# VH-VL binders against o04291r164to392, part 10

Target 1, 229 residues: o04291r164to392
Amino acid sequence: DANNPAGLLSIAEEALAEFLSKATGTAVDWVQMIGMKPGPDSIGIVAISRNCSGIAARACGLVSLEPMKVAEILKDRPSWLRDCRSVDTLSVIPAGNGGTIELIYTQMYAPTTLAAARDFWTLRYSTCLEDGSYVVCERSLTSATGGPTGPPSSNFVRAEMKPSGFLIRPCDGGGSILHIVDHVDLDAWSVPEVMRPLYESSKILAQKMTVAALRHVRQIAQETSGEVQ

## First folded at step 1 (VH-VL)

Design R03 (framework fv_regdanvimab)
Fold by ESMFold2-Fast, scan of step 1:
Structure R03 (fold): chain C 229 residues (1-229), chain A 122 residues (1-122), chain B 110 residues (1-110)
Amino acid sequence: as target 1 above (229 residues)
Amino acid sequence: QITLKESGPTLVKPTQTLTLTCSFSGFSLSTSGVGVGWIRQPPGKALEWLALIYWDDDKYYSTSLKTRLTISKDTSKNQVVLTMTNMDPVDTATYYCAHRLYDFWSGYFDYWGQGTTVTVSS
Amino acid sequence: ELVLTQPPSVSAAPGQKVTISCSGSSSNIGNNYVSWYQQLPGTAPKLLIYDNNKRPSGIPDRFSGSKSGTSATLGITGLQTGDEADYYCGTWDSSLSAGVFGGGTELTVL
């Protein structure tokens, strides 16, 4: 029953609640990554999770753009995520509250020739919260939740995205505070044993999503302002 | 146990450069998430944050004083040094160094030195 | 100028409860954890609260912290004469790339 719009909205609201508990709460244990510190001149605060399935990373930082503008930029994943091969939006459903639900199929490039490329079937939910914050959260779908039935193609290994995304809160002085969570399971058991540590690396996840997203938004903010300093 | 102790001159003349050393034990500045900061307090006034150095040599300074301040570390000697140029009588204060623990959005000074009083006068 | 505002003084009787406020903005308290420090006369500051509401080992449960939006509060219950001290809030300011302290609050136990 998850194939109809009402079922997908239920999944979207569950994903939002879980994402927010990771982004702003203590749902998982977070440990700071070496070399990451708070401040506008830094990349932002980056941490990895312990005691969770797969690998989770989170980051936060300031950006000189309003929340909706940040959300628009980050939804165009191929523009800032170098390992993203393709993104196909299979369906777009209005959520009735001004929000949008998208069904998305994503293919990633293989990090090495010894490992298969990963693909994702996800639901992405974009909405504006009551306080003016914007959220874009995403999670994988299984056959029970409206995703594909059967195994992935032999050219790809199906990866699982647990609730992940962006919380973008307005700043009193203008601009936004961007909170990022990246929580994925790349199915390390489907690669040769020697490659499994690479696929489970929290540093790779942080570099691919949290750091790349924050750097890209800051670069676009500077270009959009027309500043020459 | 973590201990820190400030050392340096107790009297400085106007226009001179102040150099203070923080000597510590019970931790290493090679440990991730660890830093040492400097804070001062003029007589009868509030705490004023001056500078901070982390394990990876990343440095931060008070915006109002940044042109006058330099912080450095010697990890092998367990020392952090603060240098402040062009001293003025208004810089008379007790100077503290403190151990900083940082963990995701969290940063605080959990152990402080006893402080060293620096008087700036002719 | 201070970016974190505290009342300059508070007073209460032994056994009473007192609260000390610390007000900032989104770039400091709104986005970062808050710590609180106690300074007895003639001594170095001592950490009372870290990560908004956590106590270091050895700090009695009479001391508590909380944070809501861009403000933080230190609570002290069962006041004792030995609590007479200056109290400072502290956090990171993301826009300044620097640590900041409040102006301090002098607690007098009457």
Scores: ipSAE 0.006, ipTM 0.450, lowest interface PAE 12.8, mean pLDDT 80

Design R04 (framework fv_regdanvimab)
Fold by ESMFold2-Fast, scan of step 1:
Structure R04 (fold): chain C 229 residues (1-229), chain A 123 residues (1-123), chain B 110 residues (1-110)
Amino acid sequence: as target 1 above (229 residues)
Amino acid sequence: QITLKESGPTLVKPTQTLTLTCSFSGFSLSTSGVGVGWIRQPPGKALEWLALIDWDDDKYYSTSLKTRLTISKDTSKNQVVLTMTNMDPVDTATYYCARTYYDILTGPYMDVWGQGTTVTVSS
Amino acid sequence: ELVLTQPPSVSAAPGQKVTISCSGSSSNIGNNYVSWYQQLPGTAPKLLIYDNNKRPSGIPDRFSGSKSGTSATLGITGLQTGDEADYYCGTWDSSLSAVVFGGGTELTVL
């Protein structure tokens, strides 16, 4: 029954609650790694959690673009993530509350010649919160979550995206505070034991997504102002 | 009470190396979010930022001066040292050290400044 | 090179209000927090405002800060003779990986 619009909205609202708990709460324990700390540039770039399923990374930063523009840029994932091979939006559903639900199939390039490429089947929920913040959150659809069955993944290992995304808060004088969470499970445990050390790739992927998104929107902000010529 | 005080030579010859020490009390450079920076001001001119060292021993330098600057800390002595090579008369200035605070969503800002030490570069 | 632009001087009478502007770009003011510093003649600078609009303990409410896009403003109301000073804006520049200051504004209370 999760295949109808009301069932998909239920999955979307659950993903939103879990994402917000990670982005602004204490749902996971965040550990700052050696050499990864907030810098003077008003960016808290990376914190990583290992007390959860898979690997989670978070970042936050100040961006001189309005929330809706930041959301628009970040929804175009291939524009800022070079490890992304393709993104297909198979379905677009109005949520009935001003938000939008998308069913998305993503293929990634293989992280190494010794590991299979990963693909994702996700629900992405974009909405505006009452405080003027914009949220774009995304999670995998599995037999446990319900929802429609995704495309078959011949030659790919189906990866799982736990609730992840972007919380974009407006600043009073213009611009935004961007919070990013990337939480992925690349199914490392289904890989032969001899190749498991190469699945530090899940940490690398989470860090790449988090850092690439933040860098990309800051670069677009600079280009929009005409400062980068 | 938080205090910082600069010390070093007041007169330097051209081509010499300047070494300045910032001695501080009332805080620790082991505390997350805390750093000490150096700023200079030539007579009648604007403030110019030089360098910063923080709680994790990360170092930042002015892009135009970085080949001439070295910043280091001695946490046990509560001191930060700035070294500047190949001094020139245009480097004549008052040199300040200041506590610099920054974190994930705050700063950087300099909340407590030393009194400054005047360095004159002349032959 | 100065990357933050301030007016060189501003003046007003006691009791009046002045504003001091600081203009930059997205790599500095646009993407980072702004602080303001007061320098009385012959003294070290003193922090007036941090994180765009916050006052440290001991700074009176007549000093205020704001930021809009790539520009910041320091406001001073109820001007007093003791406010005669140079005022500097400061922020981090992400492209330079350095703190940058404005050129300073000399406030004269006539």
Scores: ipSAE 0.034, ipTM 0.630, lowest interface PAE 6.9, mean pLDDT 83

Design R05 (framework fv_regdanvimab)
Fold by ESMFold2-Fast, scan of step 1:
Structure R05 (fold): chain C 229 residues (1-229), chain A 124 residues (1-124), chain B 110 residues (1-110)
Amino acid sequence: as target 1 above (229 residues)
Amino acid sequence: QITLKESGPTLVKPTQTLTLTCSFSGFSLSTSGVGVGWIRQPPGKALEWLALIYWDDDKYYSTSLKTRLTISKDTSKNQVVLTMTNMDPVDTATYYCAHTLEYSSSWYEPFDYWGQGTTVTVSS
Amino acid sequence: ELVLTQPPSVSAAPGQKVTISCSGSSSNIGNNYVSWYQQLPGTAPKLLIYDNNKRPSGIPDRFSGSKSGTSATLGITGLQTGDEADYYCGTWDSSLSAGVFGGGTELTVL
């Protein structure tokens, strides 16, 4: 309906603001993190927070590709995230400000055959900032934010993604600085007690997502540079 | 250059507590993503993972040994300490400490630099 | 406790190639990256392969790694007598929240 696109844009802008606060908010200096891990295979430093709902991780690294190309690669989640079973883009909505809003349903493989697989129902907002930076920001939609509650007897555990994503900033010498935030609540209490320690290790999953994204983009950049030389 | 060195008693009596210290240089445990782990190897046997501590004081233990193990760090001294209670002759092994860093897609692998190992014999 | 299975020994002649297997389950190799370690007699282990198939600086391209499903393999080509060592696979086990090593494989160059 006519009110739905305005409501989704409001949610998208709120998600963007919170994501940027996480990506650039600092107990740790971003420049110092990059300087401590020089070299082509250097990812940068991962910071992890356990004093929040769920588990949050962030990472930063240099990539020898332009921001738009980095964003294109990272939006194709199955190409770089091994644990991604399927991604369904349910809707694509122009934001009216040059950005794009996508409604996405994602299924993840179970970490083991003993644990339930997880799924996410999210809004992903892609936009370009005034300084030429690209943002791909994503968060879960719940019934409170206008999303579906899902079927009651799914064999998946519905996970919640707090504002997460990618901030891709151009470098003056060419290439990009990629900032990643992964903030998820895997709802440990929705799994049987015997499987709870597996989900309480969700920081391993958060760490995998941040480093997998960085490694994949850097691998593509290196392959492109290697073909020239 | 990253270097690690294990120290502690070479002889321990049954039922006693073993305390081993890993002293290192070339990195800091205040650096995000850095961890130090302990691994042991009984004579002629396989490597056995024991424990791991990260920069944020997050700790992991071998499931079969976790009631006997305590890992701690002293960031100001560049040291990690492993304590194992109720020692038994089967705990006779070479004990290694090793560095890990976040460059694997798994947070806890690999161990890229190892100490030389210290041999601990448990006998009466 | 061993949860990763390796053959106890492998052998081949100088200049030939060998592969060493490492078999696990979904909770370890199936969903985590695999590392390989070389342990020369009387020495500490040395990291040989990380992230399934990547080499640290200084490791010759004769050493390679691969992973398929719940199994990983270490390949060594152009065998040299200096390659005689014990080889261990290692990974994280998500269900145990702990690292795990294989039982080790003794390589003999005949």
Scores: ipSAE 0.006, ipTM 0.442, lowest interface PAE 13.0, mean pLDDT 78

Design R06 (framework fv_regdanvimab)
Fold by ESMFold2-Fast, scan of step 1:
Structure R06 (fold): chain C 229 residues (1-229), chain A 125 residues (1-125), chain B 110 residues (1-110)
Amino acid sequence: as target 1 above (229 residues)
Amino acid sequence: QITLKESGPTLVKPTQTLTLTCSFSGFSLSTYGVGVGWIRQPPGKALEWLALIDWDDDKYYSTSLKTRLTISKDTSKNQVVLTMTNMDPVDTATYYCARIPEYYGSGSYLAFDIWGQGTTVTVSS
Amino acid sequence: ELVLTQPPSVSAAPGQKVTISCSGSSSNIGNNYVSWYQQLPGTAPKLLIYDNNKRPSGIPDRFSGSKSGTSATLGITGLQTGDEADYYCGTWDSSLSAGVFGGGTELTVL
């Protein structure tokens, strides 16, 4: 919880390490969709993991904005994700060396007609890396990690987010390369057939969030630089 | 059990439009990452990739044939339809439809795991 | 025109090993995954290898795939008479925004 800042920082640092290994490393076996080299006006490469718990998706692309501006845009989730109903920042905790830890509660609209609306209780860690890269990493908190106790709200199904987020690396000529990871873990083994639409919606949601984030940032970049760019 | 089966005319006259239907069972084309494509093979010649449609209705076409090809799907009927205009005797071939499974098509949409038996189309006047 | 080049034919005796190559460019094999297909006479093609080197369920471990740079290779060990078929490589071509197949290789088991 917020009363245990050392514990939250430990969780944040663990989440950051795992996120970075997904975003730039080989922590999971990524299977690329139809891909092409990222460009300012093209959708980045989308990949789906087949060798992880749950469903993970990642994409990357070039953006004509500096890393901090990209992070500021993407941290305002309701501005770019139409399926996001509300985001409440419950606590803001400074982390050492200028980083920030936020406890966030998010509600989503139902991803499909057959699935209940989802909510998330997460820790979001924002920090600057030594190479000038900016990172925004987020993961779900459970009762074991200082999150909410008891069952999910009766109006929502509590979703679990594994380490996910944005790695924003500066480019030599200006602008950034944006790496996005969305990772949702759903226990498919215990899910009866009638509940499998929820599994399908998890895959769809991860892909939609990844693509929506990249498209939105590129649109803002175009508006900021003007029509010629 | 997953099956795909092609259907359509066996004989087509030059300049006519060919319409082929792929009927499938055992999977849904609304499933994330799934696709259905068309491939043809003239007698004694190599496989030629024609078109692909996937779960989100994205469509891809052979560069040399793209002005002649249209691919569409009817998810409720479990069907994918290919039309090819201005048929010529050189278009005589066996036409196959095939599935890209949820995890195989990534980075390469030629990972067709299940194929139909093929339907032979002869173009002759 | 073919954008992926395969040898037109290969032959070997039962029990031997054979290798079939597939050569392309950076826009296809160099940047994308490669699949391999077996076509027995009078039948539809069957997927042997996907994602460069992975086998679908039911494909014997005698079949293997590899990729290096802009070339891919299908290996078949312990050749059997039932392996006599046409073999095709396939991939995506990013410059064409389309799938492509090789010209095929006829394997004869002597």
Scores: ipSAE 0.005, ipTM 0.448, lowest interface PAE 13.9, mean pLDDT 79

Design R07 (framework fv_regdanvimab)
Fold by ESMFold2-Fast, scan of step 1:
Structure R07 (fold): chain C 229 residues (1-229), chain A 126 residues (1-126), chain B 110 residues (1-110)
Amino acid sequence: as target 1 above (229 residues)
Amino acid sequence: QITLKESGPTLVKPTQTLTLTCSFSGFSLSTSGVGVGWIRQPPGKALEWLALIYWDDDKYYSTSLKTRLTISKDTSKNQVVLTMTNMDPVDTATYYCAHSEDYVWGSYPYYGMDVWGQGTTVTVSS
Amino acid sequence: ELVLTQPPSVSAAPGQKVTISCSGSSSNIGNNYVSWYQQLPGTAPKLLIYDNNKRPSGIPDRFSGSKSGTSATLGITGLQTGDEADYYCGTWDSSLSAGVFGGGTELTVL
C-alpha cells in the first residue's frame, strides 16, 4: 500500500526488470508484423507476441527530443491515448533511489455498449538509469499490493496491465531512441461471446497504443523544432 | 503526402450495381490502426457515412444500407473498392473516400477522417 | 435517420464568436471521440477538430472543440467571411457499429 514504501519499491524494481527484458531482450517471443510501422519517418517496427498471457506489442523509433522531455510527454497519457477517459494520480511517492512511484487509477472508454468499460489500478515507476536512459514502467496492482481496498466500480471491469512502458535512450548528437512495450489482459471472458474476439487476442488494441505513443511524440518534436507539416 | 482519389461510373441506371474504387498513396492499409472509409452526400443534403475497411480486414457498414454494400481492399494495388447494389435515383450523390487512423486501444476505426478524396459524382437516372 | 442533432444554421458578424452544438447519446458522443469538419461550397470536407478538442496542423487556434456528457461544441472566434461553410460533427456509434455525422450547420457571416 502507499504506507509501505519499501514494498512498493520492490514491486517497482520487479516491474522494471521484466519491462526491460521485454523492451530490449527475448523474454517474450516477438513476431514481426509485415508492413507494419509507426507513422511516417519511423525507423522502428511493431512486433507482437502471441505466446504470453494477454497480448504484448513493442515498437522502437527515433524521436528528436531529449529523454526527460519524451518521458514527460508520455506520462500525460490522456494527451495521446484516445480511449483514455480519465487518469487519477492517487499517490506520488519518492522511491528513495532518485526515482518516483505513482499509484494511478485509469478508466477507459467502452469499445461498444455491449461490453463494460475497462479500468486499471497501477503502479508507475519513473527513474533514470546510469547510462542516461529514462524509464517509465507500469503494472497492475491488487488490493494486497497497494491497489484498491474496496469493491470495483460496478460500471467497469478490472483489466490487468502487465509490465509495460517506455525506455528512452539518449542518441549521440541529440534526440532519443524510444522503446515501447504494451502488455495487457482485458479479461475477454467477461464480455459477451460476439465481442470476445476483440478482447481475447487484444492484438489490434496493443498495436494501436504503441503507434499512438510514437506518433504523438514525433508530432510534438516537429512542433518544438519549428518544423510544420 | 497522403492522397486519395475516387473513380467509377458517373451515370448508373436504376437497379444496376455501382462499383467505386478508391486509389491512394502516402500510406499503407497494412499499417495498424489505418482504415479507409466511404461517405456520400446527396445534392444539398448532409454527409452520410457508408462503410469502412480496417487494416486487418474488419469491415463496418451503415445499418440502413448494409444489405446493399460490400467493401474490400487490395493492399498490393493500394485500392479500396465499394460496391452498392440495386441503385435508385435517391442514391444520386457525390461519393468520397477518406483516410482514417484509429490510434488506440479498444477504439473503433472511425475517430475522424483526416484526408479526403475530391469526390466523384454519381447520377442515377433512366 | 440522424442520431446527432445540430442547429440547421447559425449567423454572426465578422470578428464575433459563434458556437455550434452537436447533441447525441451515450452510445455515440458519450463514449467516443468527436470530430468536426468544415465544407466550403463545392469542396470536399476538411478536418477541423479531432479527439474532441485537438487541431490538425494548419488549423488556426480560433477554432476550438469541447465535449461534455453527450454533447459537443465547436467554437469559432474572430469570425471571417472565409468561414462561411457547412460544419459537421462526426463520431462513432457503438450500438450501430458505424460512424455517424450530424445534419450539418450552415454558417453565414453577415
Scores: ipSAE 0.000, ipTM 0.443, lowest interface PAE 13.5, mean pLDDT 79

Design R08 (framework fv_regdanvimab)
Fold by ESMFold2-Fast, scan of step 1:
Structure R08 (fold): chain C 229 residues (1-229), chain A 121 residues (1-121), chain B 110 residues (1-110)
Amino acid sequence: as target 1 above (229 residues)
Amino acid sequence: QITLKESGPTLVKPTQTLTLTCSFSGFSLSTSGVGVGWIRQPPGKALEWLALIDWDDDKYYSTSLKTRLTISKDTSKNQVVLTMTNMDPVDTATYYCARSLFGELYAFDIWGQGTTVTVSS
Amino acid sequence: ELVLTQPPSVSAAPGQKVTISCSGSSSNIGNNYVSWYQQLPGTAPKLLIYDNNKRPSGIPDRFSGSKSGTSATLGITGLQTGDEADYYCGTWDYSLSAGVFGGGTELTVL
């Protein structure tokens, strides 16, 4: 049990600051990529980290949905991230500023049978900013920060999520600008040497979550725009 | 608009090294999210993936052929070069280069016409 | 050895529907996007489907793709004589750190 709500809020605010720096700042050197094809069917701007520890990607795209709707869709991670096996919300804690802190346990599918699947024990902080933006940011908790004691679940290797998530800004006239950061350390040293590049710095893995999120919200927006009462 | 064309020898003797060049236009390998790969097809057989080089110079090779293959690029010339050592008659095939796109699968959206390489004495 | 398995051939009459399967494992189809390629006799392959179920511009909606678990399927409706070709599935394989193709399926329209 994490019996320290003030400590968790402190961690949440630190995660938010670092996430925002990654999502909108220039401290990390990002290499921009285009969605599958440049042009009208582009999913948005996607970038991977050039020299960051672990695997990091960020993305930015326009979506024809309001910020709260985008946040609700993306918080249901298993509905759009195929690599996500399960998400269990262990605890829900209201923050004094109207935000919400959740303690979450996530299991992922392994990309190969040669390495164990990864799991995460995280704090997810959802809040509304002064400008009407919604933020959902998430990071791993360690034993030093009030996380789980003891070893990870049998059959999984504990991975670390560094501050990651979604910043959803309202657009004048409707819709949102969605900023995404995915930054993880998958513990490459626990896998056979031939697999380490995949877990250490893979460009393919780096963009997986951000691309999936952008594609999913754009698909929902397109389906919604086809509805007539 | 976008084109790729393979060039190189049409006849190679056993044990020689094959060098193929892919010359392309209408895109750049300095553009993030693009790559160029090589695929071959022996007469009457299936497509076989050989190698891929992407915008940041990362290289990937077929596991079974890895020790024989080298892929490189010259971004200023819009060229990708594949070398394959120790050619054998079984390597007789049509060799294609193709543009790959961003994503988990490096899908090949535009292909060259192919160049036929025969390995015989 | 083939990593992705396709039937060697399929056939149907004009106007009918065919499906072509592609079976793999968790390291390839299970965890990656699938593409499909059409190769008309004597020509280079052409991309038909990417990202499991998306069509490039110029590809008719008669062609569709789907994926479930470690298998993918290409569907062709309203079959035409011009569809007679070899069809290949392709994807990335994480355990090989390489792309892979299926063995190909020859479609004949009688």
Scores: ipSAE 0.017, ipTM 0.569, lowest interface PAE 7.6, mean pLDDT 83

Design R09 (framework fv_regdanvimab)
Fold by ESMFold2-Fast, scan of step 1:
Structure R09 (fold): chain C 229 residues (1-229), chain A 122 residues (1-122), chain B 110 residues (1-110)
Amino acid sequence: as target 1 above (229 residues)
Amino acid sequence: QITLKESGPTLVKPTQTLTLTCSFSGFSLSTSGVGVGWIRQPPGKALEWLALIYWNDDKYYSTSLKTRLTISKDTSKNQVVLTMTNMDPVDTATYYCAHKDYGGNPYYFDYWGQGTTVTVSS
Amino acid sequence: ELVLTQPPSVSAAPGQKVTISCSGSSSNIGNNYVSWYQQLPGTAPKLLIYDNNKRPSGIPDRFSGSKSGTSATLGITGLQTGDEADYYCGTWDSSLSAWVFGGGTELTVL
């Protein structure tokens, strides 16, 4: 129940548990992508399973920035995701445990004129874990959760974000390991049949999102250290 | 605090499958970034990395051996299992399991088991 | 194939100093941190140096590491008979997507 602050915190904590299960566990069937490496260059895995609605991807990699700095960068979604048109923070609520809950409205650009652009109405939960890790976890609010959600904007189709986000773990000697999960349902059935494959299960779209986040924070880390010279 | 110990058969016949178990304490494979790898060393030769499994069940294998290797974990038992098919006398080696923390030490293995010697002969 | 080259052996007298080289390429030593392992006869490898030049707790300061370009060096001063061992360098190889080790150097203390 999203009708009060305690209900929102409950949804946030449930989303966090599911997100961590996807980021660090086997909650979703994952297929390794070309270019996936076990070391510092690790990039991208795409989920394909009957129990995974929409498109799911995860990736992990090392970045030469501390967890809080990584989180600050990634929370500014339009700065690293080219397909993101706008992000509006509608409400900011202290979680009472040192964390923060935000109600967020996001608009994405349409990939083609043949399909409507997608928008999202989400709860984003940011908190620090006992091990010093920082988490930014986000999921859609729907009428089923009893939450404060609105209809899609004109010319948009409401998409659903399943628990997604960033787990940022500190490394000895400085820097962080960044775990990324992107799990969205773009409502493929609302588009013409010819365009449905783009929305149903595109490995390219899922990989693009996770790779963009990782590349962006690495670029900023290099610029900050002067290594890009 | 971190300890690992390998167990399995000491003798294997050609064409048989080798199964080795790594039992460990002082860490959990439920911890984000943690992994366990297998490294072998034939008598008088260099160390060779074989496989690695991470906390999230991501599995990685040496390219030259990947068709013969399977790595799995049982997080509740603190065990990692390596299976290697179609054993050959050239696979005679001491097999080690070792701890890795991807976040803290992506370039090295910090704690090693004592090793278990596997001889492949007819 | 070995991608990290070490001399097969090195020797020195007690109290002397010795260096062991490890040569690679840009895909391994050139772009990544180097570790060193000590393997006493009949024992498992033990981490001796990590991140090019850092020592784990319990490793005396007479062991040191350095890296320049695509090569790394392990230095041992004040040699003791207990240092007789095989020494291996190691790192990540970005082209192979694998952890790689040197061929090993047998240290004999005369």
Scores: ipSAE 0.006, ipTM 0.475, lowest interface PAE 13.8, mean pLDDT 81

